# VHH binders against Salicylate/benzoate carboxyl methyltransferase (BSMT1), part 37

Target 1, 379 residues: Salicylate/benzoate carboxyl methyltransferase (BSMT1), of Arabidopsis thaliana (Mouse-ear cress) (q6xmi3)
Amino acid sequence: MDPRFINTIPSLRYDDDKCDDEYAFVKALCMSGGDGANSYSANSRLQKKVLSMAKPVLVRNTEEMMMNLDFPTYIKVAELGCSSGQNSFLAIFEIINTINVLCQHVNKNSPEIDCCLNDLPENDFNTTFKFVPFFNKELMITNKSSCFVYGAPGSFYSRLFSRNSLHLIHSSYALHWLSKVPEKLENNKGNLYITSSSPQSAYKAYLNQFQKDFTMFLRLRSEEIVSNGRMVLTFIGRNTLNDPLYRDCCHFWTLLSNSLRDLVFEGLVSESKLDAFNMPFYDPNVQELKEVIQKEGSFEINELESHGFDLGHYYEEDDFEAGRNEANGIRAVSEPMLIAHFGEEIIDTLFDKYAYHVTQHANCRNKTTVSLVVSLTKK
Below, E stands for the ipSAE of ESMFold2; O stands for the ipSAE of OpenDDE; V2 stands for 0.75 times the mean of E and O plus 0.25 times the DockQ between their complexes.

## First folded at step 11 (VHH; framework vhh_5c3l_4)

Design m6 (from k2 with G55Q; at its last look DockQ between E and O 0.39; V2 from the best seeds 0.00; counts 0 for: pae E 24.6 > 2)
Fold by OpenDDE, look of step 11:
Structure m6 (fold): chain B 379 residues (1-379), chain A 125 residues (1-125)
Amino acid sequence: as target 1 above (379 residues)
Amino acid sequence: QVQLQESGGGLVQPGGSLRLSCAASGFTFDDYAMSWVRQAPGKGLEVVSAISGSQGSTYYADSVKGRFTISRDNAKNTLYLQMNSLKPEDTAVYYCAKGPEYRTRWYQLGEFDYRGPGTQVTVSS
């Protein structure tokens, strides 16, 4: 799982009054920084794959944007939820290349490009910015265009950019992170997310929070994006339409829940702590995503694609290695939150359990998780 | 009503193997820890092995470690105990036991609310 998936959107400070502890948790909604073995940078293979999968949509929309805007001399691109590491530049690189190739084909000058990398202030931007020289070097080889890289620290559930300043937004595996943990999840005991044993109220709570957050996101971006500007967004989603509670046995949060339960069983984690922990996450289906977009009304849907989701069963790896890789990926996106709640001491054991559970489900073919790629045009 | 039924016991020579099964019904099987306990003649009840609902945690008594393997099929509501390299000291009635809900508290060895009628395992030359 691309650690970008864990980009916990800081709770919109709308409610001034809630306690220092909630804020601490929100601050923990970042991916593992640095370049160590457990870092997002080192464990973002899935994200790379997802970007590859979304590339055709990104290319098409970039081209169409340029044409619709009559080949502007200046383009501002934002990567929302960029996390840390070299993968932050992959989409930007493709966008710039696409623009350059297109401009060459039509004998137009390439625009100057501002690239804004957005994530929470707690994100390890330093690790990302260390790659800027390399990124620029690669661009110079392929492109004649000048690209300038900026950081945009903040929640993408807040205003990040000036009005009508953005032309293209890309976000991959970020927007499925909610601004906060939904309220009224008290009955979702023993699970850190939605499962078939969860009450319907849990589903509704998550859906409502998602609707609120994504609506806010769309509204905010509608102010920032120029007319005919575009967004290409990739979500972790689900393919189930009929049972909103259903998650397959290999669902990454289900496996994590199982792992935590094992720790409870072993006396390493208290039941009360487990019950108090819920992921600020939602995996929408296609219909839910469409409904929010349509209801908000600022954007037109150009494309919406669903793709299979594979967390790391690389055909060439033994089941154990695959399990470890998946565990590392999930760790990279969830570890800060888990540490904040459960403490650092159990984390290694927890993800050993996770790896084990992944291997036990290696033959699971009925996955509910999908990648949803949506392209939007600002009306 | 909770029901547990053991099977697979019998007479075996030292060094032989047996596979015990326990069919469970009347409760959500995967929510509960399960265990095998045994009682030898003239001895008290001994926990042989335990497994969490998610199968991520297992316990083995020192006397059976490396020889016995506990597993479960949650889809079939069945608990298993593979017993290899059996010894005369393993002779006992083996019981399948329902433990606590594994997500709610840590497992205390020997704790169960239900057990089956048991199956006799006899290891004798």
Scores: ipSAE 0.038, ipTM 0.463, lowest interface PAE 3.1, mean pLDDT 86
Fold by ESMFold2, look of step 11:
Structure m6 (fold): chain B 379 residues (1-379), chain A 125 residues (1-125)
Amino acid sequence: as target 1 above (379 residues)
Amino acid sequence: QVQLQESGGGLVQPGGSLRLSCAASGFTFDDYAMSWVRQAPGKGLEVVSAISGSQGSTYYADSVKGRFTISRDNAKNTLYLQMNSLKPEDTAVYYCAKGPEYRTRWYQLGEFDYRGPGTQVTVSS
């Protein structure tokens, strides 16, 4: 349990008679989304924008799932890589709202809905679970419905659910994380990830690991999803087909590498420690994603879309604030790995240098990154 | 394919100033520490100054501290050395050098992958 996180969030109680608690819940959601200084809330604005980008695909697939399954009276949905706090409910709310609107439009009864929230066991599920009563109160007011919320701790590279039990799976900005650092990363020392100076063998090692991981993910989910159930997945990706070393707009791992090199130059981090650290990350392109799905064979692709995603200047009033906000976002996803490898003492300094690097790299402020949105139907 | 081209050298009186520039191409400039290395007549190479890729860390030889300022413009792939209060002892060929990464210890000992052809700085009256 993280005391900083608990002390920042108002105490939430089960008390159906307190209207002030509902107001406090809405206020806490707004404040967490606006307070980029807390590492647990650093991704809240990003997650909202990513959901808005993927929303047309999510809505269509939710509607088609309901129609093709002939309006079942019970469904189970899962959010894989749900994170902590109020953002865990963003996609679930959209799914439930879509179902209710569709059912009302076609004069069908809405189903009972089980919502399973998955992340690693170390995730702060308790903070998320404290929001459940307020989330259900909001659903009752706005949609005259409620849902049952469950935690599913574990890696999505393992079995998470019983066979043929899930109807819809959503995952956003989680599947670019590999199960492990690729083996045999020859001649890529000093770089946390693939750069233009990396050898082709580094690219192939990362691609091979992604192919294994995503194949395993698909096989595992195919055992858990009902026939004609669906998945909507959003990746950080790339558009370049003919240059496997090119990374599209924002070079966040390269900038983090540069920041660590500064600490090596200053004697705060050893060179051997830097050389041993690699990100377990991969940003696929459309072709690579399609190849894995087709080769694995359990799913039909409904949509596969590439979207420009604006990470820079558009979120912030000036360049300094934009640099700090990107640093907070990257810190939120990378800090546990960095602390485990380099120690806690250098982390504040590291991300101060990262924020400075972002302000010096104009391309990130005025460029988009690539997101891939994939929707799948279980055969 | 790495190319480094120095400019801005010349003849200057003691107490004067010069600004050296180094245009870089053929590599990802931001990824590498850069340095200025000089060779006085009849002497070996001496590291004058170095700067990290982030511009967050600098090194100066004791003989130039307070008088010289290293900087880089990563958007223009250009390294600079502002040289003030020049002395006859500063007379040398000045080379722009690309470091092997962020190996600060090796960089302080003058290790580099590439250097340019150099630019002559002569301080005399």
Scores: ipSAE 0.000, ipTM 0.134, lowest interface PAE 24.6, mean pLDDT 77
ESMFold2 (binder alone), look of step 11: mean pLDDT 82; pTM 0.852

Design m7 (from k2 with Q108P; at its last look DockQ between E and O 0.37; V2 from the best seeds 0.00; counts 0 for: pae E 20.6 > 2)
Fold by OpenDDE, look of step 11:
Structure m7 (fold): chain B 379 residues (1-379), chain A 125 residues (1-125)
Amino acid sequence: as target 1 above (379 residues)
Amino acid sequence: QVQLQESGGGLVQPGGSLRLSCAASGFTFDDYAMSWVRQAPGKGLEVVSAISGSGGSTYYADSVKGRFTISRDNAKNTLYLQMNSLKPEDTAVYYCAKGPEYRTRWYPLGEFDYRGPGTQVTVSS
């Protein structure tokens, strides 16, 4: 057995100094795995819809990229924050299809394509990779391009790819998740996120963490993406510019906070635990997003679009079903974190409460939440 | 307006066969993945089978693999489910479900934006 092949995959040196608790929390920043009823794969309808909304931007940027790069024979695409399930392939398929159609129109050969699916190591990649044969089959039917799929486990707040190796990055509904819970949130009692009752310091803490994280993201990607490469990124954002604390009554984290407060009232959750829990999340507005991009300076903004946010986007028979569907969606993205902090025992009850609260707010018309789609070009 | 209408359900003995049909209208049928989902009493919705818009790719739940066959006739805007070797556990309301709107017509598993009223399938001795 020739000892030479033990090439030690450089252990991503997770800086050892992160407190065991912080590391544990970071590990929980994954979506619900598997294909069960509460899995992300089964409850990612909103994300799918958002992808549909972003498709025109994705198509345009893909075409422009190909033209600007003079139709390279090789393309490397990364899906950052791919989570688990078939949604991981939706954007990639659109990209490949766009490339093929364009190449046909200009009578050029389609490139070979490497597709890298990135998420945290704790992500259920197995569920995603089970779809690869299906994905490849569909590609063979619809396209003549070769695509090779592989995983890139790691935080997108770290280096993931070699320098100047990527042509196109897509990320949808991932970058609004922060690398950690912001510091100095001690006064945000009773809320797991920003509300109108939150102190200004809470907002500042979240904004600062977002700025830090997204700046880091941009810097890292700037090293990995070729000149004239593109990124298409979709965020959960907000449409409010004047009051940074304002979130509408139907904001999903507000509803979750309300639900948790109910459990506290019922004696199922301690108040202290609730006070200690904050979401590693931030929903930037357009201005905040632009400022970070401009300040970092490695990318040019091509397009920035804002789209309405609707969690009840599928046909439902009644408000109750809508509430359940929304609850399932929120559960899929938050359950691991909640379990890590509150325990598994309260989760079902919690999301029953959540569903109830959604139903109570079914007529809410003034939503602050939006989807922000931004396209960037590497300078 | 999107319309889906299932037919072909009924009562059958264990080991028997049924063929479900779904008539689709109100959208470009071949642009969308289609699926059969079922709901048994007291249980949630389960994806039974799915087929891509082109018909080139299919999915089957483990519970029905080798027994059920999904197909589609795009010229007739019709989805089919051939169910063989039926078991009591297959008893459910079966729904024809339309996949979401995408540029591509693939990956039929898990999500739908419309479903029909359903057809009852009962497997009993």
Scores: ipSAE 0.007, ipTM 0.295, lowest interface PAE 9.3, mean pLDDT 85
Fold by ESMFold2, look of step 11:
Structure m7 (fold): chain B 379 residues (1-379), chain A 125 residues (1-125)
Amino acid sequence: as target 1 above (379 residues)
Amino acid sequence: QVQLQESGGGLVQPGGSLRLSCAASGFTFDDYAMSWVRQAPGKGLEVVSAISGSGGSTYYADSVKGRFTISRDNAKNTLYLQMNSLKPEDTAVYYCAKGPEYRTRWYPLGEFDYRGPGTQVTVSS
């Protein structure tokens, strides 16, 4: 297997040599979706709902950053895991609007702003870059401002920016993706993720990988963020009081596992292929986030909020339509990984099975998930 | 509830012109960005053009720049697309699309939450 992209910058010492083999699942995550405009529209609505939930924290931290840095004339912001298209600008637009409103209120000139958009190199940055002139025209009309837009391709589990260059980082629904599938999962065959029947060793393997990845993320960002710069991060998470093995609140990965088992039963997927597939995913609780942040030590926690949040539910009355809409949403997130592992030919059938399973588990449509919003200040 | 109805399509010779209209109802028209999206035979959807709720910003796909003009009349709840210098490659069903419910004058291009039934544009002979 040949490397997809080789970083030639001398300071890159992380896992660059592993990108093509051990990061296959992570590389697949940069794709927006594969089945059409309806799946893209559902994913886009989800991203906007998540941003709306986190918006008060983002606004407050943007304002406090500006005041604590004494209104610098230049600001560099980054969106980590930016995806493709205009959705890459959702949080950036809110940040710029907040800065402009604050500066007007206190009679200060607005800064020049560099906006850095990060995703994996396989992301379709060109689609996003085509919208930059439109985005800046809208900023001039609504805010009498503009910004400079740059791409920063690479894993956020590696260095992405020069030292002491960033003022504000935002990342939403990206950091639950692990750098790799945890090692030592042989006792969890048939399950794509942690379930109530999983051994404690599976939970510990996922937790250990998350602790390593998030510690690395924090250390790397601490080299890149200015003193008193800030981060606002949003995770898919879980309740602190839940059994660490109980992950059925959303049922998404369990329903996908069941759907793949149906294909194994029908002879379309081999059992060994199913057993080798695991989600590189972890949904932390508040205590687990707090422990990693405090142990790593570079950041102070400003806010750490847990929100009940309805991910798999839109206002539908028909069971079939609700099942299809959830299937489309999960397909958008998972299809690149599924194609990479199982091939393209089974995907339509797989998500027909998924939609059926959703209709058989009605509580999945009205269950809430937990989202964790954390804001940090670099010491 | 939301209703979008396109009109003005038809058969035209290469180099000809058409003007598409989209009548909108069931929502506050000027609160939302609008777009024209097309689907050529055997192909996926392509965003042709978009316009902000105020009309102050426009977007055009490279394939139509200089030939197509998007406009809106917020008093009449109507979106327009003037199509000049038509080519056989412009043959498609053209859909009027409403931007998402986030109540912003700016929106990401290439996303929408409703579209009309479409109007056929055929450029041939």
Scores: ipSAE 0.000, ipTM 0.140, lowest interface PAE 20.6, mean pLDDT 77
ESMFold2 (binder alone), look of step 11: mean pLDDT 87; pTM 0.891

## First folded at step 12 (VHH; framework vhh_5c3l_4)

Design n1 (at its last look DockQ between E and O 0.76; V2 from the best seeds 0.00; counts 0 for: pae E 2.9 > 2)
Fold by ESMFold2, look of step 12:
Parts: sequence; structure tokens; C-alpha cells
Structure n1 (fold): chain B 379 residues (1-379), chain A 126 residues (1-126)
Amino acid sequence: as target 1 above (379 residues)
Amino acid sequence: QVQLQESGGGLVQPGGSLRLSCAASGFTFDDYAMSWVRQAPGKGLEVVSAISGSGGSTYYADSVKGRFTISRDNAKNTLYLQMNSLKPEDTAVYYCAKGPEEYRNRWYQLGEFDYRGPGTQVTVSS
């Protein structure tokens, strides 16, 4: 690991200097994975849709990995940011199915497979582990195989696995979460994230934090993944190249910011509380992603695809239902963090405002967001 | 430089309607809650109505509730006040007002705004 990065990224250090707000944020993210049935259901449907979109890249890279490693008898795969429940297995199932089908096609014995499910220590792994027997039963029916499942608790901004042990890494819709709120973000008050009215310094702060975090992620994974092993990563991203501040009125953090501003107007949230709240999130564009990968240097890019994607509104009846469905989806990923900062008393009202704002703009009903799918080979 | 310019006032008979407009420039309009305030002859300033930056929340004084409607068009940086069923007691100079930079999302009572326009006269008389 390059000493330059170890001293730069707080999540690699285990000393007393680490900010309590950074730890509180990490805890809040973990709790969303075990939250109530409706919020969990909306989030799980999103994960299935994202996997379906990324599946061709995942299958191709799994096949090419097996061919390039000359069909090893042992494979260790990891799902980083696995969340909780049965959705933790979606990508793993596809990987194992692909391996088994390929091995049968070329008359090779299938390998033994270790599947490591990673999330933060506070994640509800127990719910996920209860599905292991059912997952292996389904795998036996479809592939006449099974696998070994392990938990790997920890931040993916730190080391998670022993050196040169992983063959394939998958992570979906997890790496847009930053290790911490960017420093020097005081003049973006009133906004949870980048908007058209944000200063250029806000964009630079967010980009800088993403560059540090993703560089560290790549460096750490490069120590853990075997030569010619692969990663398939999916980000919430953007297509904007010429105006890094542009987020339209339908961007989910803009809608949430407007909703919180309405609550300040109504006296339910204080101005100072709003101004102190910032999303530890970044939606990169293709060039920004390329630059980090190329500068870090441990990986070759196999594919980098940009896709339009409708988050959670596949077949909607009307504007009201669409607004409520998006509100439920954003609530599922943000509620623990919002409760930790604002208290739970305002959450229902907040997401009522969110749902209302979705209905106020015709293009918000049919908006697509950008997903970036990147596949990498370890040099 | 913050500029607020009201228009749309005039003389109208009781029961009539007017629509006031306020063109805003020199600041990020949608970041601010905005207010309409009025000053009747011989009286101080009264907040008539206010609206959040996004337009998602509104306030109305009891004296105008049900008769006046505040709205904003953030694409045009314009604040509106639709005044229906006008009464002689609505006669006043109407001002468009912006609150302080540090409390941009609050609705404002008299004496709390940073800037207001020169105002537009509304006269309700037979």
C-alpha cells in the first residue's frame, strides 16, 4: 500500500484523531440495510434493476477471468457493500452460474468457490446468513453445485482481505458513498449536495474527496486481488462534462434539499441544522472515473459504459404513485442519516414534501439517471 | 446587486382582481423564501404572504387568506401575488421582500427583510 494514501485517508488510520462525525455517518449508512419492510422492498427492487442492467458486463468479465486464469480449481469472489437479505446474493448467483455453465461447456471441472459478503460491521449480516441454505439449495437445483459463504465486515476504504486472495470483485451502487463529508464545504449552505447555485469550491471539495476515496479503494483492492483478477463496479454517475455544478431540478439530492428548505420555512427544521447537513456522496462522470483509474495505475479498464436508468419507477400508474415510489426509495437510503441529524419527528413530513416535489416537474416523472458500469483487470 | 421591481398595481373597484409581479435579480432567486408586504395609509408594514424557495410551502395573513394566492416562477426569477375579491382595506403600497442572507429559508415578519423593492400602489375604490 502506498504510504502516501495511508496517511491521507482517515478510514485507513485507527488512531484517536478520527472524526466522530465520520464514524456517525458510517453507522447511519449501515442501519439503512435493516430498516422496515416497505423501505427495504423499494431498495431491493432497485438493486435487482441495477444488476439486470450490469449483467452483460458481469457475465463477460466472469467468463474472461476464468479463461485468462486457465480455469483455476479455487475461486474467491467478493461482493462489496452487500447490504442485507436475499439481494446480497444476486450478483454472486450470476457469477457462480456463469462459472459453472462455462466449465461444462469447455469440459472443465467447476472450482470450489468462496463467496465473501462485505458491508460495515453494523450491517444486518444475520438476515443475509439465514438465506445461505436457501441460496445453496437453489444453486444445487440450477447448477448441481454449492459455495462457501463468509462475512467480511469492514469499510471498503480499508483492507478487507489477505493479499493476493481474490479473483473477482463486484460492487454496485456503493462507491458513490464517500468516506466522509468533504472538508471546506462551509459556503454550500442550504444545499445537501452540489446544485447549480453552489460555489465552484463545493464541486472541487466533492471531487477531491472522491478522488482520494476511489484511489484508496483501488490501491487496497490491488493488494487483495490476484494478477489478472477482475472487478465489476457500478456507480450512480452523470453525463455532464462542461458544467460540473449542473444538477437539474429532478436530481434526488436537489429534491431532498428543497424539501428540507420547506421544513425550515414551516419552522420544523432550523436554518442552522439545514446548513450543517451535507451528503457524503459523489456522482462522477466517465472522464473523472477514467482519470482516477489511470492515475492510480493498478488496473486496466476493460469496459466503461454509461447507461440511462430509471430508478425504481418501471411501470407507474400516475404522477402521485411515481412521486411516492421515488420518495420511498430515497428514504430507504437516507433515513438513518436524516434521523441522526434532524431527529425522527420530521421524517414523514419531509418525504411527503419530497413526493410533492417529484410531481411538480413533468420531466421528473420520466427522468433517467446515469449509471456507470466499469470492469477492470488487475495488472 | 440585489434588485426587486414590483409591477401590476393600479386602481380597481371592490370585488375586482389584480396580479402583482416582482422581477428579481442580483441573487440566486430559488435559494430564498420571498414575501409580499404592504403598507396601508397611516399604518406600518404588514406581511401579506410568503413562499418558500421551492414554492412548496406558503404563508398567508388571516386578512387575505382565501382571496390572495402567492406563487413564484423560479425559471423567470419572478414572484407573483394574485389578489381576488379586493376590498377597500387592501389599499396599500405592496412590496416584494427578500430576507437576510444567513436565514434565507425563513418567512419574514416586519423588520426582518434585507431588501425590498420600491413598491406598487394598489387602490381599491369605487
Scores: ipSAE 0.462, ipTM 0.839, lowest interface PAE 2.9, mean pLDDT 82
Fold by OpenDDE, look of step 12:
Structure n1 (fold): chain B 379 residues (1-379), chain A 126 residues (1-126)
Amino acid sequence: as target 1 above (379 residues)
Amino acid sequence: QVQLQESGGGLVQPGGSLRLSCAASGFTFDDYAMSWVRQAPGKGLEVVSAISGSGGSTYYADSVKGRFTISRDNAKNTLYLQMNSLKPEDTAVYYCAKGPEEYRNRWYQLGEFDYRGPGTQVTVSS
């Protein structure tokens, strides 16, 4: 037994030496927990809509997977970046339903299904797991299949599952979050993300971090997914190809930056704190996604779709209410990070400012933000 | 080079209204707080109003609260001051001022600017 093959998966040694503050910030990369008014569970309507939008891709890939694997008796599914709340089960429910319907059509028995819900250890898994009884009840009514739900705490930029154990991975609105804030953003003053006024170096830093992270993600998942297994991934992306710095005036991070700048003006937030704050986020375009996937080489792209992104146009007739709803949504995904850096005291005021800015830009017609849905097959 | 140019000043009767404009160029306009400062005859420079880079926050001197409104159009690189219910005491040269680079968006450093326009005369008289 030749000892050479100890492929020491380089333990992503989190360089322990990075400042207590950076680690604290990374730990804050969770959505707002609980079921309160400001919770992710209460303010995830957009995410639900996105899931509905991606459903056709999910259904097709689920069916094709089952056929390509010759209708296995066991399926393991992972939801990566599940956050908290009932939305975590929507994709899983569709997957199970798709499998059951397909098996019935071909007169085969439905497989047993393990469902693994993944997020950072700091995620409010308790809120999510409280929905499991309801989920199971619905499955019993609609399906004869047994589904078992598990938690998988950890970063999806680390190893999460055993080798060749997963059949299907779903991730929605999670992979646009980076493993860390990019380095060398010192010149991106006054902005917490990329804007037209940002230096080109800021864009490059963000792109580089994204490429590293997503490449790592693909490599890790390639070890965990069986051959002919599938991934369906949904990103917040952008539709701009020519100007990588351009974001529309209604970009949610631009609005948040503006809101923070207002607080700096009012003396509630220090300018130095604002300058030190950058979002661990990247919104890739289609080309950037393709390049990373192709370069990594473990997956084949089946489908890549771009869809419109609308945070505000909920059927609400009132611009003010729409602004508040959008503010609440952004708050739910960013509040823990903001609190960690700026403190709790300014958060309410900050999102009041955010709501205000949303209303001021209600006529913004040319949005750069899109949802990107990509389906992949493991080679 | 930073350029600021005020317009809209003139002679008005007490109780009248004026709208001042300031055209800005030579810098990223929305990155900086902007202010209106005025100098009356024989008096020092007084900050009248200020606005954050994004336009979401404003400051007014007590003497003009409720009467003056500061606004900005970042797409047009233009600062505005709507002056209503003008009083003789409002007679002054009004200047558009850019926040300094070091304190580009701080209201508590009001009065400090690195650039100002040539000014526009506002005269309130019966």
Scores: ipSAE 0.330, ipTM 0.744, lowest interface PAE 1.3, mean pLDDT 88
ESMFold2 (binder alone), look of step 12: mean pLDDT 85; pTM 0.875

